# Ledger of designs, part 24: VH-VL binders against UPF0598 protein C8orf82 homolog

Target 1, 218 residues: UPF0598 protein C8orf82 homolog, of Mus musculus (Mouse) (q8ve95)
Amino acid sequence: MWPPSGAVRNLALVLARSQRARTCSGVERVSYTQGQSPEPRTREYFYYVDHQGQLFLDDSKMKNFITCFKDLQFLVTFFSRLRPNHSGRYEASFPFLSLCGRERNFLRCEDRPVVFTHLLASDSESPRLSYCGGGEALAIPFEPARLLPLAANGRLYHPAPERAGGVGLVRSALAFELSACFEYGPSSPTVPSHVHWQGRRIALTMDLAPLLPAAPPP
Key: E = the ipSAE of ESMFold2; O = the ipSAE of OpenDDE; V2 = 0.75 times the mean of E and O plus 0.25 times the DockQ between their complexes.

## First folded at step 9 (VH-VL; framework fv_ficlatuzumab)

Design q3 (at its last look DockQ between E and O 0.53; V2 from the best seeds 0.00; counts 0 for: pae E 3.9 > 2)
Fold by OpenDDE, look of step 9:
Structure q3 (fold): chain C 218 residues (1-218), chain A 121 residues (1-121), chain B 107 residues (1-107)
Amino acid sequence: as target 1 above (218 residues)
Amino acid sequence: QVQLVQPGAEVKKPGTSVKLSCKASGYTFTSYWMHWVRQAPGQGLEWIGEINPSGGYTNYNEKFQGRATLTVDKSTSTAYMELSSLRSEDTAVYYCAREPGWGYYYGMDVWGQGTLLTVSS
Amino acid sequence: DIVMTQSPDSLAMSLGERVTLNCKASQSVDTYVSWYQQKPGQSPKLLIYWASTRESGVPDRFSGSGSATDFTLTISSVQAEDVADYHCQQYSDYPLTFGQGTKLEIK
């Protein structure tokens, strides 16, 4: 009577690689040349997006409204193609990549690569958040319940396209406007619990909270 | 004023080499890609290659691979195209043209006046 | 290589007429298309980039349209000064390629 061979259930620990939203960590300055061609038939460029949603060349000496990219078609093309950088190149320093024709456009950000700049059609039943200067072409439905005020840094976040990390920063000016709709309870005077939108009192879901670091990256 | 200046004409024999120049002025030379394009008599435009003056990076049309060499002299803001093993079929007007490259996917916004290369026995 | 095919090869128009030049790519080039005007004995001049954006200083009568594989340059009212060869170019992939050109003449 041979004893039954115990089937060792290999619990494949599906290491749920917590897709930690790749934060734009201030990683070490890497060496690059704008417009480099490390391989034939390629061009690489390096970009930076600030907390206002302005796009710059990374090595721009001055980063201001004058020096930022403003061309709508370029911005739309650039950000519509934005994805996490898994190219094997500059992944730590430039966590996002936009492939535009012949060009590999590496992107780092101050906070998030998607920065919401304007609320479109605010008086309509279907308001939209526009981001990174792309106007109507770069806009997603506004979800007031999913606004996330982060007490740690005083910034406001909203869901963004998954391909771009899933979370976007609401620029300060827009955040300030939206803050007028926030309801604060006596139990938490610094973090709103509800938002008043179009005559409705809506509870904030805080569902984005796990996707954001509790503390600003040092 | 932004301009690209090329010599007017060159005459060469088959089997020899030619080095054409393109002098840039009126803009930051290292901030734009430089293209070389040729046009045979009565024909369309043909792209030869490009160079980034900042890093010296080049891309070539495979048709000219091994025969065309693009270089730049940053001190004089001059781009060069050397073409070796010249043939009668290389008779054309050769243009240099700049491309902004970054951020504004412009075409070639400034062109030289072109150099007529005649390859004849 | 991406082949750009222009049509027609040549056309003769009367002053003030609407001119339509076509450019077809062998594969999708998105909107990475430029148009150039080349007057007799002159170098090419950029007219349109991004398929539809007019270069600075280009007259309003010139317009570009199209996406993916089919592109059009339109002259709303042709002028005597518009006599030229017109070239489309793709810059979506290497090598960069031009159409064979369209010759515009005035009757």
Scores: ipSAE 0.852, ipTM 0.939, lowest interface PAE 0.6, mean pLDDT 93
Fold by ESMFold2, look of step 9:
Structure q3 (fold): chain C 218 residues (1-218), chain A 121 residues (1-121), chain B 107 residues (1-107)
Amino acid sequence: as target 1 above (218 residues)
Amino acid sequence: QVQLVQPGAEVKKPGTSVKLSCKASGYTFTSYWMHWVRQAPGQGLEWIGEINPSGGYTNYNEKFQGRATLTVDKSTSTAYMELSSLRSEDTAVYYCAREPGWGYYYGMDVWGQGTLLTVSS
Amino acid sequence: DIVMTQSPDSLAMSLGERVTLNCKASQSVDTYVSWYQQKPGQSPKLLIYWASTRESGVPDRFSGSGSATDFTLTISSVQAEDVADYHCQQYSDYPLTFGQGTKLEIK
């Protein structure tokens, strides 16, 4: 039986402190019309993904659980075709693009385009993290050693598909569940050093840190 | 109640033009694409084109490019399709149909009852 | 243009039978296919979009499947009110194109 986790209380303190942090302003709002067709054989749409992994039309007046896209087939199609925006259009404001048939779908993000929402098959030898409401169809192998707690914003990160930025956000509810597995070192009361997973004590690699920006500019 | 209302019939001579109307009600007109589709007697469906009412963007079947013109009047929530240089083979039922203006295709979910255009001398 | 070819052209079924209608695209259209029902003297009605997603209010006996080039519409237990022409439609590329239709009748 592995020892009781004290990390839950420490993660809660980190999360509570980040509630007061000023979040980074997004890119300047740009001019567009949903469904515009600037060239033959395409339509253009503009989307936003929040820190909970909920997808919205970028200009949606209300962004909450009621208004987010929930259709599994659409979400799987959208995120499975996501790539960096190299179209020459809206690249600064919308860093990602999903090419869905005749539609060019631009995406901007509160944090990361991939937001992990659930841990699937947690009791198996091959647990997986699912993201953005896609269930098993949008899932990758869970790599507990590569979990990255970031003290600057109080958030947790994990490897994600390279085409979607290489690193994804673990949404707060899932991060809290996983925090029960963390172990803090004597010299680091705010950042865990190890994760306990399936009877193993695993040192956190921290190898994702270079892929994440520092605190946003004021 | 969502409705697309079209006139029942139009009769025209070859070489003339026609402007068909589609009056929308019961929904936000500018949030939906408007498609035009025709069906010749005993034949299948043929897509003519689409218009985004909020921005006026259009895409046409190239078969009709240069003859078909799609427009909207947002103040009356009415879509129009003008077809010029009419021929007898343009005799068909002409439907308008709406589609959500999202990047996710929900299909043409509401159709007008169609206008029978007859082109004969 | 992407040609959508439906088969059979027509079909007569007994009430309660399972029906499978086929639609083949001349090139891959991924899952960008819709199905419409057109009853005699009426305008088309959307049944299925995204190859397999049922439109709201459409009975559970209708289902769609397929990807790439081969698509099916299945009616698990045919009812009298299902007498109609059925059209598949691709929206993968412009122009949007419809299949020629399959006429379903009760025998």
Scores: ipSAE 0.344, ipTM 0.703, lowest interface PAE 3.9, mean pLDDT 86
ESMFold2 (binder alone), look of step 9: mean pLDDT 93; pTM 0.954

Design q4 (at its last look DockQ between E and O 0.38; V2 from the best seeds 0.00; counts 0 for: pae E 3.5 > 2)
Fold by ESMFold2, look of step 9:
Structure q4 (fold): chain C 218 residues (1-218), chain A 121 residues (1-121), chain B 107 residues (1-107)
Amino acid sequence: as target 1 above (218 residues)
Amino acid sequence: QVQLVQPGAEVKKPGTSVKLSCKASGYTFTSYWMHWVRQAPGQGLEWIGEINPSGGYTNYNEKFQGRATLTVDKSTSTAYMELSSLRSEDTAVYYCAREPGWGRYYGMDVWGQGTLLTVSS
Amino acid sequence: DIVMTQSPDSLAMSLGERVTLNCKASQSVDTYVSWYQQKPGQSPKLLIYWASTRESGVPDRFSGSGSATDFTLTISSVQAEDVADYHCQQYSDYPLTFGQGTKLEIK
């Protein structure tokens, strides 16, 4: 986990500072200023989450481990209030919104807004997956039968909270660890059919496939 | 060293205006909100408003919306609060205070020493 | 506007005693509450934010708790330097509002 740290937090803030408003390219031209207040009683900020589950200001010049947000309470607050963006503002460019008090926090993603980073397992607890740096506070039950390997992009997916899109990405390092548990059948040599977990052979349900493009049928 | 410096005192007559200053140093001025808060003698704290120095965006307490004007001078890292149509009830210590953590809220972590404004005839 | 009501208005404590200061919001403010210490003749100093997170450099004897409408600031063992006014403040909605304060003195 990444507990809050004054030195790490301060470095991320320094590296993330913005001197100029910027525009995003795309089909719809987008312009924003971090901290804008388009009407009274509002504040707006713009964020990006990468395929590693690291959160950044959308306009950060550098996006790496040094510059990502690490404050646990902020990350838990941000992702626990995440919902689809139906605000009427920036919906095409920022599909998700986190409403944190008087702040409207817009989010766009490299892949999915939920990115599972760690498996939280012990002999005294059922396994859980934590996401986006939130540790136990942002964690859900691990469901090995519902893992979905997607051959089209080589990525692994798992169920996520419905309010945050219903499907989350398994971070590449964690996906690599879990891949050792997969079994491939002769009729599907490129996509696993089963996962071996805690001494059990479990058939993959593929029930997440309709939620993702180009997934194999269940 | 992060610091907000304010003048010690101002004396004004009712019906006039005052423009109070707050000089910031030791941090990136345009990356933090600046708040103004007042405290009448023996009374609690009252929020006046806030300004984002980067874009000039302001939010005011409605009580002050027609009388208070918040501005900044980015070249000198100085915030200003102008209060017009002064009344004796405006006698108070006026603080500037910054809000840290761009993209998140931690409260007002650094305060100026305050300016005592006295409004009397 | 959201009204923040503090209790007690004042209190006097012996050194080493446990102090509990209360702050009640007129409507839910989630966890968006901060606490400030204002020593005599000084400007406020941030102690606690997000209801329970201690600001850097604040002694461990200070702690915050609460959510929604009821919040507390606790000083586990009062020291002589803790003589001050204590203010709670909500930042959930505009306008930002402060409680009226609690004055702490040493007997």
Scores: ipSAE 0.410, ipTM 0.734, lowest interface PAE 3.5, mean pLDDT 86
Fold by OpenDDE, look of step 9:
Structure q4 (fold): chain C 218 residues (1-218), chain A 121 residues (1-121), chain B 107 residues (1-107)
Amino acid sequence: as target 1 above (218 residues)
Amino acid sequence: QVQLVQPGAEVKKPGTSVKLSCKASGYTFTSYWMHWVRQAPGQGLEWIGEINPSGGYTNYNEKFQGRATLTVDKSTSTAYMELSSLRSEDTAVYYCAREPGWGRYYGMDVWGQGTLLTVSS
Amino acid sequence: DIVMTQSPDSLAMSLGERVTLNCKASQSVDTYVSWYQQKPGQSPKLLIYWASTRESGVPDRFSGSGSATDFTLTISSVQAEDVADYHCQQYSDYPLTFGQGTKLEIK
């Protein structure tokens, strides 16, 4: 009577690789040339988005309102195609990639690649957050309950398209406007617990918190 | 004023080579792609290739691969297109044209006046 | 290669008439289409980029429309100075390709 060979159930620990939201790490300056063609039939460009949602060439000497990209068609095309960079090229330095026709547009950011700039139709039943200067064309539904104030850096975040990392920065000016709607409790004077929106008291879910680093990148 | 200046005409024999020039002025030469486009008599436009003057990067129409060579001289803001093994079918007006490239996708916004290349025995 | 096909090959219009030129791509080129005007004996001139954006200095009577595979250049009221060959171009993929051109004449 040979004893039954115990089938060792190999628990394949599906290491849920916590897709840590790729942070814009200030990694080492990599060498590149704007408009390089490392392989035939390709053009590569390198971009930077600041905390105001302004898009620049990465190597621009001056990064200000004058030098940022303002063309709506370009911005819409660029950010609508934005995805994490898994190209095998510049992934550490430029964690995002926008494929636009013949061009590979590598993107790094100061905080998040999606920066919410304007609240659209604020008086409507369906307000929208516009991002990166794309107006109505780059906008998502506003979810006041999902606003995330981060005490560590004093910044405000909101859900963003998953393809763009799932979390977007609310630029300071807009964050300031929205902060007027925040309710602070006596137990946490620095972090709001609720938001007052359209006559309703709404609890903040803080569901984005696990997606953000606890400390600002060094 | 932004301009691209080309020589008016070249006459060559079959089997020889020609090097056409395009002198740029009035803008930052290294900030724009330079294209070469030809037009045979009574025909449409045909793209030959492009060069980024900043890094010397090139892309070619496969039809001209191995025969066309694009180069630039940054010191003189001049682009060159060399075409070898010339044939009668290469008789055309050859244009240089700039493209803004990054962030604008404007197409070719400034063109040279073109050089008429005649390939005849 | 992406083939750009223009239609018609030629047309003759009366002054003040509306002109419609078509360009069809063999595959989707999104909005990466430009239109050029080439007057007799002259170099091409950019009219429209991004399928619908008018180049600076181009008269308002010129307009572009379309996406994916079907594109149109419209002249709302044709003028004598509009006599030219018109070329569409895709810049979505290599090689860059042009249509065969449309010749516009005035009756």
Scores: ipSAE 0.863, ipTM 0.943, lowest interface PAE 0.6, mean pLDDT 93
ESMFold2 (binder alone), look of step 9: mean pLDDT 93; pTM 0.952

Design q5 (from p5 with heavy chain R105Q; at its last look DockQ between E and O 0.54; V2 from the best seeds 0.00; counts 0 for: pae E 3.5 > 2)
Fold by OpenDDE, look of step 9:
Structure q5 (fold): chain C 218 residues (1-218), chain A 122 residues (1-122), chain B 107 residues (1-107)
Amino acid sequence: as target 1 above (218 residues)
Amino acid sequence: QVQLVQPGAEVKKPGTSVKLSCKASGYTFTSYWMHWVRQAPGQGLEWIGEINPSGGYTNYNEKFQGRATLTVDKSTSTAYMELSSLRSEDTAVYYCAREPGWGYQYYGMDVWGQGTLLTVSS
Amino acid sequence: DIVMTQSPDSLAMSLGERVTLNCKASQSVDTYVSWYQQKPGQSPKLLIYWASTRESGVPDRFSGSGSATDFTLTISSVQAEDVADYHCQQYSDYPLTFGQGTKLEIK
């Protein structure tokens, strides 16, 4: 009576492919036409967001405060619908997609698609970070403990909506303002360990660190 | 001044084709979608289709699919709508209208031509 | 196709009265609705886009509201020059569709 051969349950280690936050590494110049319709009943547009949170047409010759999109309703509509691009089109060059009515809006970014621009209600118990010029309509709770200063590039990051990659860039001007609240220890003079916020000393969690590439985007 | 100029009227027989023109001026022709909309006498507006002059991309109302052809001449900033197999029911005022599109600002049709009256009669 | 239904088909108002025109979509069109004014013998003129944004040069007495399926164009104080057909349009999906129109007359 030969003992039954134990079925080695192949634990298929579902390698949870750590969805590495798709970096805006849109280096490859792809061919496109603004307003193209590669399929019936579609329009495609291509956008770029800079490190200041300004939105442009990707093919704009000049990208400055004059040429950026400023319409609040447009920006709110655009960024509220932003998601990772899994459309099978331009995924490498435009890692984000905003679906707005008939429009497929492909987006690449300089660093992150969400760029925090303003701290709202800073004196309140519930301050909020506004991003990409959307005012109060594009804002999330401010979490000072979760601020991530990245020594590699000197930039500051904060949690962002998961649909938009989970991590947002704090624009330089705002980062500078917030930096006044940072506490540096003797062991790490270049990376703060704590933030002083509303009279409280708060340790930085650095929980976003695994979500950021070790090297700055090229 | 931004304007779309259309011919005043066309008279055609059933079964024939018509090519209507819409001349654009006062703006960058390739930066706006061009729509064609018709209005039968005493009726509402009916969308025929759209064309992006920049790339020549088109979308049509399925009702007109195979009969309507939208084209543009960039050199003259002129949009065209050809309608074939004309019927009495095609008697209408045909309008061209520009749309800025989402890539700039998501507006409606902000400038309209004066319309061309197409009469289809035996 | 998304069907846009306007109501009423026609109305006659006195000068200075408040006018309310309704447009109902057969399915949600978010805020992708425009309103046009068409005076007799003229081409349509854009009044409102994105359901509530007034086009440049449109008088303040015109206002748009609504979302999803129910939209309204309001004239706070109707003027003689407002005699026209009014058309709502959805541009959320293809084909683009218009309402049947509402005719506004002055008594």
Scores: ipSAE 0.864, ipTM 0.940, lowest interface PAE 0.6, mean pLDDT 93
Fold by ESMFold2, look of step 9:
Structure q5 (fold): chain C 218 residues (1-218), chain A 122 residues (1-122), chain B 107 residues (1-107)
Amino acid sequence: as target 1 above (218 residues)
Amino acid sequence: QVQLVQPGAEVKKPGTSVKLSCKASGYTFTSYWMHWVRQAPGQGLEWIGEINPSGGYTNYNEKFQGRATLTVDKSTSTAYMELSSLRSEDTAVYYCAREPGWGYQYYGMDVWGQGTLLTVSS
Amino acid sequence: DIVMTQSPDSLAMSLGERVTLNCKASQSVDTYVSWYQQKPGQSPKLLIYWASTRESGVPDRFSGSGSATDFTLTISSVQAEDVADYHCQQYSDYPLTFGQGTKLEIK
């Protein structure tokens, strides 16, 4: 009954098959044309958001800082109207949809559709996290107790608007800054138990773990 | 330099058809929607339809559905609008107009052709 | 179809006066409104998009505002070259529709 030498691979397969929350990952290459109109009075566009929170056309040949969308009004409009894709079209490959007037904008993600990029007003009583290039127009209260470090991928997560999946990714540069505030317990040197924030020692709640495909190890 | 070039005038008889051209230059033709808008003498602007040159997808004002046909020739960067069963009330200036963007962002119709005056009379 | 109703139909102003042109949508169009200037004998020229964003090269005296159903174009100090028809246009839903225009004249 002792686990064989392949136990790590079997555990990874079991964890990958255990889904507790809807993931953003698309599975297959799909055929589409940017600007298609499959029915009257529609336009359809296809987008991708990376782990840095940069938004691209899904079929862009170059996906980097130079080629990402930067227009603030567009980004705010796009992400403020984001919802789960229940349109009956492209749901497997594009889990999110932003309805912007005449446009059905399908979104798939490297990780999460919400990617926190900046901590605004960090010295104030009520700091905020901004996401996806939207500045203060796309920002929510920072909740240090609800930060979720995920050992399986080494990434950091935070609560996000429910309409956009409830959990957002903290981009790597910001996660590195925040990691300086973590305290690790004696039972788990790879998973922090507390965060130190503005002179307070705060126990991490871990309440976001059920919303992600893999939970941190005990 | 972005330009949309249209012929200045066309004269047609009622019951015939016309195919108006709009030659684009100075930008990536297939990355932007092309619109057609008309203006009857002394009247406002009326949207006819739009075409995506990349896939040939079209949306029409229902008033023109079945009479107007939008096409493109990607090799010459030219948009066309064909209007059939012409009537005297089709007398108007017909404009092509580009929908600008960084990719597919909408910024209004930023570049217009000079317009073609279509006169339908017998 | 979304009807865009402009007011006034026409007006005559003295040089340097402040002008406000109104545009009402028959239903909400969010911020999906553009404004165009059409000088006599010319094609329309884009002034404003997204209700309030000025197109590149448009003088600072032009500004737009509004949301949902009520939109305005303001010219802070009218110049002689501003003699034109002004059209609002919604792009929230098909078909795209224009207002009937407001004609601006100098007295």
Scores: ipSAE 0.394, ipTM 0.717, lowest interface PAE 3.5, mean pLDDT 86
ESMFold2 (binder alone), look of step 9: mean pLDDT 93; pTM 0.951

